# VH-VL binders against Lactate racemization regulatory protein (larR): the designs that were tried, part 3

Target 1, 221 residues: Lactate racemization regulatory protein (larR), of Lactiplantibacillus plantarum (f9uss8)
Amino acid sequence: MVLTDIEYLLSYLEAHHVPTIKKKRHTYLTYHGLAEHYTYVLKDGIIKNSIILQDGREYNLSYIAKPDVISLLRDEVSRSTDQPFNVRIESEYATFYQVNRVAFWKYVNSTPELQNYVKNYYRKKLSENILRLQRMVMNGKKGAICAFIYSLVDLFGRKVNEGILIDFVVTNDDIAGFCGISSRSSVNRMLKELRTDGVITVKNHKFIIQDVSYLLDQIAN

## First folded at step 4 (VH-VL; framework fv_ebronucimab)

Design s27 (from f3 with heavy chain S57E)
Fold by ESMFold2-Fast, scan of step 4:
Structure s27 (fold): chain C 221 residues (1-221), chain A 122 residues (1-122), chain B 111 residues (1-111)
Amino acid sequence: as target 1 above (221 residues)
Amino acid sequence: EVQLVESGGGLVQPGRSLRLSCAASGFTFDDYAMNWVRQAPGKGLEWVSGISWNSGEISYADSVQGRFTISRDNGKNSLYLQMNSLRAEDTALYFCAKDEYYEYGSGYFDYWGQGTMVTVSS
Amino acid sequence: QSELTQPRSVSGSPGQSVTISCTGTSSDVGGYNYVHWYQQHPGKAPKLLISEVSNRPSGVPDRFSGSKSGNTASLTISGLQAEDEADYYCSSYTSSSTYYVFGTGTDVTVL
């Protein structure tokens, strides 16, 4: 039996009796710019990472819906390194391992399996950032929205008779933040176009993708 | 049988505050965006404010930004408009209007209340 | 605020046709098919008459029709009747804001 990198990390944290904290929907675990002494590992729940731009707009970076480390941008030594992202709870509750940052890096440095997890983590995050940059630069607003909706299939997609249900409520404000669109009304309009064209429909405030091919055709390659 | 019933209007002095309410029935209130639209005596319609189904998105007309606050209570099927620093130019009949969609902006208003009169004068 | 331009009034006799124009820009009427029309009788709330350029809600007579060409949308009332005497407002989605823009309104007088 071979554990995945994340399964190994979770087992390691349980074996060392690392404390957990539980946070409720729409509260913040961390804020961009605040000093933090912990590395958080999502055990259960869904969170959203974001930054607040100078003009007050929120720029959304990712949803995390599976166990993972929230961020590894803070090193074991830098006391002046601020938290790089806002982390907001999107599920009814989310549970996190709260690991002292110095202790976390000590665990990593002494454990080959955790070193492998960290290497894979950075590579994954770099790849995700490159794809996000491509989405922002290469696609128009409608293409960015189509790419974003399609990206939700892996996190929240579930097959239903009408198509692919995105089993999570995504707001126009969240979509605007993920796509770099300053106007919520532009998002609303483009979603209405997709609904009118039979590309998506909405049931219980959740998207159902009816025409996956259309979404793919709108994405720059 | 969709009904929207506004209340809370009246005569108020400049600089004071007033709170309008809209009681909704006959539809699933928390599935739709809601809007306030006003009409000054003898004049046309002016959109004032909108709120999405879950209060996640809120916008205001430039003329009321910073003075008015829209809110909703889905448990009570009610929409509110808190109006502060009232001016003579805010004198109007205020309508509660249901959006056809759960987010506002691109839709139409399929149902309107009868309105509540707000008069700002001495 | 920026409003869509409508004629102040149009008039006709029973049985005639009247057309009301609603002129905007490429950022509202011209850019999207999200133009809506509302009818308001004196002392009453507005009522949705036409949605999305040309769609009639249930209960609206087929005498009412909508169309759009470029930056101008039009409401046509054929077979004009006395009960059509009312104010008519167009509205549109706008890409320049997160809210709705209304027309200046048109008073329709029947004979």
Scores: ipSAE 0.012, ipTM 0.482, lowest interface PAE 9.0, mean pLDDT 84

Design s28 (from f3 with heavy chain N54D)
Fold by ESMFold2-Fast, scan of step 4:
Structure s28 (fold): chain C 221 residues (1-221), chain A 122 residues (1-122), chain B 111 residues (1-111)
Amino acid sequence: as target 1 above (221 residues)
Amino acid sequence: EVQLVESGGGLVQPGRSLRLSCAASGFTFDDYAMNWVRQAPGKGLEWVSGISWDSGSISYADSVQGRFTISRDNGKNSLYLQMNSLRAEDTALYFCAKDEYYEYGSGYFDYWGQGTMVTVSS
Amino acid sequence: QSELTQPRSVSGSPGQSVTISCTGTSSDVGGYNYVHWYQQHPGKAPKLLISEVSNRPSGVPDRFSGSKSGNTASLTISGLQAEDEADYYCSSYTSSSTYYVFGTGTDVTVL
């Protein structure tokens, strides 16, 4: 009843021979509002969740870069419900377990370990969303960019001589979408300020964080 | 008006070196990324190398990696391409191209020079 | 190195419309709105014609328009004129180490 290990879920899906689907870079696994009856579990790869507003602006919600359930916001018992997010592949390929949604929830409801995983999944996602909202509302646009860059450390960070390398190319459009900024030119201007101040540098289009304490101070204030 | 003027091209033998220069005027040079793009006679365009506003980001096409070095001197409004170990396949008209942003990659080239011809032949 | 695929040539008579396709992959044309078009007259440097799929710079006639569907971007020249006879190149951002990829180029002939 206490087990929260994603590896348990992956082992369960493998043991039950759940089919996988493989998608290539910048194709979509699913779309916001699409009616389908699957729950997807990322097995390998990197994805981005987003919504596209009616005026065409993209609002980015999260990257997922390690195995996890993509979303658990859909009803357990209805045969067909709408997908909550667009899911785009950001790695060269991504592989997913494609689980019938009704079958997925039958597995969860009959398996105490999976029930605890789901409970802890909701807690984790709610906590992450609250922290994101707090940063975006309280710190302004530059603070939002600083908070976003710092959030990439857990997903893509590795230590190098110059600081912390974010080992993933994040475009200015993606940063704009994550931070609610209407223009990639505004993002570029603020990134130039951070480089000039010695907070970050850029090598082969990847960030290197040189002054972690500066980013943390923007989050704390 | 914005001007980009390339120089330094010529006839060189395989295995030798050549240095290209691009003199920029009419805009704030140190606010923009700069690029080299080449075109072999009768062929299409090929991006060669890019450098950010502060020289903090530099990248090369696979065909020239390890042989060519891009650099800039913001005090002189000048872009350079040092070409070493030249091959017959490097024969092309070399264009200096201004990026629309201070980082290269996703932007467009809003201004181009007229190009300087490099011929690598024995 | 991979290139974006364009037809080698298209032709039309004055006043007609021609369309040039630029086909890539989901990692370049299909993945980003960073598709640009350049016009090159014989013996001249390329000139920016369309930026970011469909944006027309100041000084470019409204006869030139751009669009994108999936992995294919298109340049349309309406009301074709003699001075439109030139080579046309698309380019795109790519998530590979070669950040700019150009199309193979299209020769437009005005008959």
Scores: ipSAE 0.072, ipTM 0.631, lowest interface PAE 6.7, mean pLDDT 85

Design s3 (from f3 with heavy chain S106L)
Fold by ESMFold2-Fast, scan of step 4:
Order: sequence, then C-alpha cells, then structure tokens
Structure s3 (fold): chain C 221 residues (1-221), chain A 122 residues (1-122), chain B 111 residues (1-111)
Amino acid sequence: as target 1 above (221 residues)
Amino acid sequence: EVQLVESGGGLVQPGRSLRLSCAASGFTFDDYAMNWVRQAPGKGLEWVSGISWNSGSISYADSVQGRFTISRDNGKNSLYLQMNSLRAEDTALYFCAKDEYYEYGLGYFDYWGQGTMVTVSS
Amino acid sequence: QSELTQPRSVSGSPGQSVTISCTGTSSDVGGYNYVHWYQQHPGKAPKLLISEVSNRPSGVPDRFSGSKSGNTASLTISGLQAEDEADYYCSSYTSSSTYYVFGTGTDVTVL
C-alpha cells in the first residue's frame, strides 16, 4: 500500500490498538516542565504549542492543525522527562493517540517506514523553525505580524472572492504571543495599518488576505 | 470629545416595530465596531447585536435573532437597530456602545450612550 | 448561553478593600485575556473601568485593579470611597455565536 509517512503512522497506531484521549477546547494536554511518559500523536483537531516566560507572558510556538506527532524532542530511553512546551486545544475537541514513549521508540526502531517518518519529521521541523526565526527576527514587529499571517495560509487558507480566507479565529493575544509583542494594543494598531493599506480585511472575526504580495514583500530580504 | 446619542425609543404595542438610532461624534466612526446593549428595568446588561467597521460582520443574541436588524451608515456617523415583532421581554433601556476594536467581540466598550427606553406594553 | 457568575452584592467600609469575582469557563474568562469591567451608577450609563483583565483607562484611579486566575477574574477596589457605590459588571469575549457575555452584576454598598 502507498501511504504518506503520517498515514502510515496513523494506520500503524490503530493496528496496534493504541489508546486515544480526547480533550475539549482551551484545556491543556500537557504543560511545559511537567514530567511525561508519553508520545502524543494528533489524530484530529487543532492545538497550540507555547511556553510561559518568567514574567508570565505566553510565547506561542506553533499551531498544529493536521495529524502529526506533537513532539519528538525527548529521548528514547528515559522512563520520564519534562514536557518541552504547553499544548492547548484550540478546536472544539482534539483527539490524540497516547503512546508510551519507550514503546513508541521500540516501534520506530523495529519499523523502517517509521524510521523514515522520524527522519523526515526532524528535517521538516528544523526547516520550519529556521524559517520562523528568520521571519520573526529580521523583519521587526510589523514584519513578524505579516510573516505570522502568511504562515496561516498553509494551515487554514481557503480561496474566496475577496482573497484568501484564514478559516480560523486568531485572537490579538495569540498574535502578540506568536510575534513576541508585549501588548495586544500594539498588535491592534499594526493590524489597523494593514487594513487601511488594503492588505487584509476581517469578516466574522477571520482574516481575509487581499494582498498576498505585500505580506511576502515584508518577509523577503 | 466622544459622544453617542440614542433616539427612537418609546411605548409600543406587542408585535409592532421600532427603529432605534445612535448618532456618533468625536471619533472616526468607520474605524470601529458598534454594538447595542440593553438593560431591562432592575436587571443586568445583555448584549443584543454587533456590527463591524465595514458591516462585513454582523451578529445577534439568540433572544433577538430573526427579529432585529443592526445596520450602520458611515457617511452619517450613525448606527441603527430595526426591531420587529416586539415582545414584552424586549422592554429595556437600549445603549449604543462603541467597541475599541474594528471587529465586535474582541474589544471592550470604551464609550456608551445614555440609552433610549423601549417599553413594549398593551 | 450562560452568563458569567458574580456575587449579587459586596459591602465594605470607607478605606477598606472589596473584591468582586467573575467566574466563567475555559471558553471565555479562562481562555482569553479579554475580560473587562464596567461601573454603573444608578440611572447612568455603564462606564469602562478595567479592560483586558488589568488595564486601567485614563482617568480611572489606581485603587481599582483587576486580575485573573484560571476561570475566575477579580476586580479589587482598595481604599473604598462613597462614590464607589454602584453596580459592577464583568464581560468576556466568548467563542460562541454571541461573542460577548456579561456577568450577572454585583451591587457594591459602602457602609
């Protein structure tokens, strides 16, 4: 059977009767710094990864809106290790396969297809993180917001008559957290500039990107 | 000086219609979402309806859905609420409220009008 | 759709502190930093008192402060004065179709 890497993983987990856990909107699957015994694989739903800074501010790392492993940053051998970030549910419900971490790595080590998935996973995540750092650091606050909005196209983008609809409600708090901006009011002011310039509009709390070229221009060196 | 002035309230019989108006001044009206909030005599606040800066987003409380219509005229700096099929439970002081944000729901109401009284009675 | 829960009334003497709680769910108060407080004197329109959990608008005295822990937001009035006798309402953004939810309201009495 010809399956994508993630389709193979999901089929493998189902065939081995791996239990699932279901979580409601705005509850946490895991917290940064808590002891952990499991590798979680998103089966359905949307989640947000974040860390809490020492001053209490939330720094947001990513949305995950398609089936994938949540994190493979922890080792294959230790029975317990600290969670690298908070995982909050953003859809009405999210469902996860809950795999004992040591058992997960035994599956990987015995299955060439899963080894390939892991190799591609690390390569993809490294590339995504490098691009995120380039966009956020090099382009200042307005450039960071433009880069963030553009990043939502792949996850939530849908073509409509007015442009590209981002079919997910993103709050100004979340944008502030993704862009390292300390104030929701600063985000609001910059979004007003983009609306005034005809770059974006908002309908039913969702962005519509009207000028994709402008966003890309703010990201490019 | 930001000012919101409601008008159009009064005594009306059940099943009839009223149209409320809110005249805005002292700010760029078409930059902000606008809302109607009501308060029955001796009761708490209830959000009724919201409209975004460009009328692209409109929503209603379940209690008024299908009966009330919110609209705005940015050229006249005015907000409206068309109220049809009025019921005794619609009796309330109706406030016009300015959102701090261009979209309703995400901001706060930084300015309120004095309200206009709607009494639905036979 | 549920209202946010506030105590019906709180009371205190001049110079004391009172705290008003506002309890919701993870889909409103607990999920977002879009909690706002309004003060309403009898026969008057509500006035914004605190925005975004803890931000004071220009002209609001420092003795008013806001905070949030989990699904509960709190408004604290320190150095209570006679002019603080009013109704206080919290509100929150909600992901439901209504988008705004108000608290049940709290009557503050200065003894």
Scores: ipSAE 0.012, ipTM 0.585, lowest interface PAE 8.4, mean pLDDT 85

Design s30 (from f3 with heavy chain S57T S59Y)
Fold by ESMFold2-Fast, scan of step 4:
Structure s30 (fold): chain C 221 residues (1-221), chain A 122 residues (1-122), chain B 111 residues (1-111)
Amino acid sequence: as target 1 above (221 residues)
Amino acid sequence: EVQLVESGGGLVQPGRSLRLSCAASGFTFDDYAMNWVRQAPGKGLEWVSGISWNSGTIYYADSVQGRFTISRDNGKNSLYLQMNSLRAEDTALYFCAKDEYYEYGSGYFDYWGQGTMVTVSS
Amino acid sequence: QSELTQPRSVSGSPGQSVTISCTGTSSDVGGYNYVHWYQQHPGKAPKLLISEVSNRPSGVPDRFSGSKSGNTASLTISGLQAEDEADYYCSSYTSSSTYYVFGTGTDVTVL
């Protein structure tokens, strides 16, 4: 039997009796700018990574809905540094392995499987960040929203009779934060256009994508 | 059958407070944004405040910003408007109105209550 | 905050057509197709009559129609009837901080 990189990491942390912490919906695990000595690995739940701008607006970086390390921006020899982003719980609760940062990197250095996980993690994050920048800057606001909605298919998509259900509630404020749009009212207007055009519908606060090709056309190339 | 029933209106002196309630039935309350709209005697409609399904998005008209607070209790299917520092110009019939959409914004108001009268005078 | 401009009153005889205008700016009526019309009979709550410029809710007679040109939306009542005597309000989405704006209202009198 072959374990995936993340399955190997989870089994390793469990075997070494790494403690877990459990947090409730809409509480913060960590805050951007505060010192932190731990590497967190999501065991269960859904979280949102963001930074809060000085005027109170939220700039959203990612949802994480499957087990994964939250961030690897700090290495094994760095001094205590600022937490790179806020981590807010989006599911009813989320559970994390709480690993001393130096110990985490010793685990990585002691096993090729974890080294491979880290290598693949950085490749994935670099690629995602390049595409995110392109979609936000080059495709305009509507293209950014279409790209964002489509990106939810991988995390929350479920095939239903009407199309693809995004089985997670995403607010206009969250969409504004992900797409770099300054006004949630602009988001609402563009979503209304997509609903009117039959591209999406909403049921129980959740999107159903009825015309996937339209979304892809708006973000094509 | 969708019903919205406002209550809590009455005669109140300037500078005092009043809390309005709206009891909703006949639809899934927590699936929709809700609004307060007022109408002074013999005058037109004025939008006052709106709140999204989960209270995550809230807006106020400039005339009431800082004095009124909109809130909802989804477990009780109820919408509220806490009105502080009341002025004579706040005298109006206050309507509870249901948005057609769960998020506040460009929607229309598909159902309205009968209104509750607030009179601010000495 | 700003209101959309409507005529104070319009009048007509039974069977006649009347049109009510609703004029705003490019940041509300002119910028978006989110103009709605409400009918209010004396002593009653407003009722949604037309949504999104021209859409009729179920139960609204087809003699009520809506349209928009530039910064002006219009409600037309064809075949005017006695029960149409009411106040009519337009509303629009606005890109300003308030997000909703109502018109000044129009009193329709059936002579």
Scores: ipSAE 0.159, ipTM 0.647, lowest interface PAE 5.4, mean pLDDT 86

Design s31 (from f3 with heavy chain S59D)
Fold by ESMFold2-Fast, scan of step 4:
Structure s31 (fold): chain C 221 residues (1-221), chain A 122 residues (1-122), chain B 111 residues (1-111)
Amino acid sequence: as target 1 above (221 residues)
Amino acid sequence: EVQLVESGGGLVQPGRSLRLSCAASGFTFDDYAMNWVRQAPGKGLEWVSGISWNSGSIDYADSVQGRFTISRDNGKNSLYLQMNSLRAEDTALYFCAKDEYYEYGSGYFDYWGQGTMVTVSS
Amino acid sequence: QSELTQPRSVSGSPGQSVTISCTGTSSDVGGYNYVHWYQQHPGKAPKLLISEVSNRPSGVPDRFSGSKSGNTASLTISGLQAEDEADYYCSSYTSSSTYYVFGTGTDVTVL
């Protein structure tokens, strides 16, 4: 059987007995601005990347819910960035490999499969950031919320009788942070409108998307 | 049968503290946001504080910000309001109110407790 | 402080109709359909009477109805009964803060 790019990395980390660290829900693995001696690889769990703005508001960048490298913004040569994000645990627990940063990049540079993984990683992250920018700029606040909810389908979506269940609890504060909306009250109002219009419903604090086409219509072309 | 029962009110001097409690029953407590609403004698209703289902969102009225702390214990189906640095203008009947939704803000209060009276006087 | 303006009192005889207004701004009553009405009998807690402008909860008689026009929401009580004698409060979502905005309250007297 042929391993995928990330499976190659995971196999290497297991074979070399790389240490793991386990963190509980709503604790932080790392903070923006901290010195970064390690490259962290998510083994299990769900995390949220964010930055805290100068006025204290949290701006959310992404969820990661599948094994992956948390960030590749720091390399062996460039010291232009410290730890780029706050990394908060969103599952009950999350487990990470702690890989010495220099050793990580030596392994990548000597392994064609991992070089391919890194190229695909950057392409994926660039595409995700462009889509996030489109959401923020083009769609207004309601469109941003619709685009954000739709983005959760790939990560947490599963089909149920009522529609598409987003099998993850997302708070209004998290939505505000992902959408650049300063008022939690505005988020609550817009979610209420979507519920009233039959676009979404809520069961056990999780969204069920009932009208996928409505959400798609709100996304920038 | 939904029930909300407040306790902890009383007569206190300015500058002192009180802790109010609200015992909830008859619904899944951790599915809903909870609120404190007060009513001064002969006056209308004033929202004091709200807390989401999991304590992830908390807000206060400007008049109580920095002095009051809302909290909940979902394992005990209980809502609390810690009131510090009490002032004469905090004198009111304090109601525990259940939101219709897991977040507060735009919703209605479908159930209210009977209230607990807090009197702050010198 | 209450933000929304209600008449201090309204009165009527049994069987008649009364209407209570609740006036705000475009950032609350005028901007959104999140106006709610509560009934409070003397010495009792408020009870939800109307939600979201015009929705009646189970157990509330058809005699109670709600509507909205511009910046003013209205509660109408038709066929007044003695038990309708109470204080009535409106509330609204507001886009200008995270607080709930309540009305000044209206005393309904059944003569």
Scores: ipSAE 0.152, ipTM 0.640, lowest interface PAE 6.1, mean pLDDT 85

Design s32 (from f3 with heavy chain S52T S57H)
Fold by ESMFold2-Fast, scan of step 4:
Structure s32 (fold): chain C 221 residues (1-221), chain A 122 residues (1-122), chain B 111 residues (1-111)
Amino acid sequence: as target 1 above (221 residues)
Amino acid sequence: EVQLVESGGGLVQPGRSLRLSCAASGFTFDDYAMNWVRQAPGKGLEWVSGITWNSGHISYADSVQGRFTISRDNGKNSLYLQMNSLRAEDTALYFCAKDEYYEYGSGYFDYWGQGTMVTVSS
Amino acid sequence: QSELTQPRSVSGSPGQSVTISCTGTSSDVGGYNYVHWYQQHPGKAPKLLISEVSNRPSGVPDRFSGSKSGNTASLTISGLQAEDEADYYCSSYTSSSTYYVFGTGTDVTVL
């Protein structure tokens, strides 16, 4: 193909003059549980998906740092119009296509290329969520942190002399939320253990992975 | 040389407010978490509040939660503690303490100021 | 106020050794190697003496040493000197409620 599935979608949205919306760092595009009539497609920037638990804690589900649909869990047939996730902007700005949900699904239903995109999207998201569950349940808290840090390599990894720089500031609260750890202090302690063991170091508030094999061993074992 | 200089202490009546300041020098202030630790006359040390390098996370001891507010101004290399609804039990020497890391928690306090005395009495 | 248990006081003569205990639980002292010791002379601010159970900062004499066994961390001062007369506080990381807990403090008297 001339275009990837996502490139086809972006081209389609541009050709049909779909409006865009721009949001600033640490503002929310959508909130979990509030009514929403749009499907959002990230054009530029970095966002974080999360949900709020009954006890008020925020559980973080994913970072999205490349153009993609934010969520496809709500369709035109479902009675619930509530957004499944909080969407917070993590880059200085993020830009989104704002597509009427009914119109989006009409495009998908009439276009084989978009149907393939949706099929591949669900497969990828299901696989990512299965791996996330395995990290949180099987590997314990430290293993979950190791798996999470390693997952950042694909999104933010840059090779440097000392190892792999994660070129994004990740807070201990965000790590706690991604790993299902209720205590920020436990995250801080386990990160200190990794620094002491020479697995990671920190430069300008960003991680440098010095021992990738250690992280991989925690995921596999 | 690292220096932490507290100010703003004094005598205050119960129920009133007081604001403490800590001026930092000799290190890159916005690379480290900062803490307030207090010591009542003749008593031990009690951690009061901590703030990360970017103010992204803040915590308080249960004894001061809802009454005290920690803040920092990285452009001025300054740490603050706004103390509201003061009680006799808040009478203490208040120390500004530098964390060894940009997050507070498992680390140690490598530098301390000399403290500023807060006396809550009618 | 403080959560970790220390003896109120210990005493010794110059040249002798004294040991200060710091007892917690498996959620703080017993669970992790993040116990720190601070020395406080009368009228002065606390000063970091030992970090992470046994590490001495630059400028701290080697007669100060730290150790840990189970739920108890210990600070040992060998070759006790007059200038060691001070209050000593332990602190530990805790997994249960707050980031730090301090010990009750120990007054060291050099006889």
Scores: ipSAE 0.054, ipTM 0.610, lowest interface PAE 6.9, mean pLDDT 86

Design s33 (from f3 with heavy chain D31E)
Fold by ESMFold2-Fast, scan of step 4:
Structure s33 (fold): chain C 221 residues (1-221), chain A 122 residues (1-122), chain B 111 residues (1-111)
Amino acid sequence: as target 1 above (221 residues)
Amino acid sequence: EVQLVESGGGLVQPGRSLRLSCAASGFTFDEYAMNWVRQAPGKGLEWVSGISWNSGSISYADSVQGRFTISRDNGKNSLYLQMNSLRAEDTALYFCAKDEYYEYGSGYFDYWGQGTMVTVSS
Amino acid sequence: QSELTQPRSVSGSPGQSVTISCTGTSSDVGGYNYVHWYQQHPGKAPKLLISEVSNRPSGVPDRFSGSKSGNTASLTISGLQAEDEADYYCSSYTSSSTYYVFGTGTDVTVL
């Protein structure tokens, strides 16, 4: 996420009186495959992008916890195309700018600052997808969980007396979905191992990382 | 073989205190979250309080927050509920319930005790 | 404390199917796959019947099945038998200070 470019984008949308919508926790902003003509920009809140596999399992792609465009994978010219992800609200409320997709791309194409935002957005998303693939495929199940927990440091991490607090409640289903693990019991077993080995603890339903170097040693590079 | 046995219930006047106990056996007590769930006569189930495996997470229903205190003694395989400032609306059968997981919240209650009756009246 | 909405009672004859709905909001039933069902016979403690929307614990007959659509979870009892007469409670995770929210309960009568 590039903060200055994003601040410019938000100011531009506000100056042009783009309408906002507000959604409450665990409602969906949009669904994978839904046909609509909007580009959404997160103004405030935390969301989760996912797809539902044909066997009913949720495959989680990312959390977004700072203002950002939700997705730029849809084309610039068709009036209505299918949404690439399910988008679920994870904070108490989330607020979005709801921008006509064709109008959004006209804004981008006429504005050098927005063109720069889009270029940085694609670079960031490509990098995140490579890291996600490593977490899911290359590290084995325990390594994937370790890599995932470590990835939460940049998004939700805060130093506390006991270590690094991940200041967000992450469910075992979310962990399973991010790590490509089909069984909640497998996640529970591996978290128990990390807790027993003093790598992590849990306080008020939130992880505290006590041994960061252990997590890093479990990650493929 | 898993057993949860509640005790400490009884008749008590409004404003007074009671301490409930739950003795657990047949599983590794210090690996699981524990909960108190109550049921008023002829009414439904209400979650009262939960405590994680190591007491690192503790929560209460809004109706009892500030009046009840949950605690556990892993060395004695025991769960407790200290109930202060009791009200007529606290009259219920109180169940000790074992979580399937080390944290309470998302899990299910795989074992329940038979309950201990608390009656708050003048 | 908020409760999930269940019908007060459902009834059927032996061998029929009955379905019990459990309706909440996007912050509980609709938001998570952490919906559980408990069976309570008169004078007894509740017993886990279905976990995580549709999972049957060992020993629970396959006549009992669970599902969820939007903000409503459902318990279906097929091939209804006399021993199925009981109160049935759904419960759901919620991220509020009330971590477990229970349904209002449904009395199942076998005619």
Scores: ipSAE 0.248, ipTM 0.688, lowest interface PAE 4.8, mean pLDDT 86

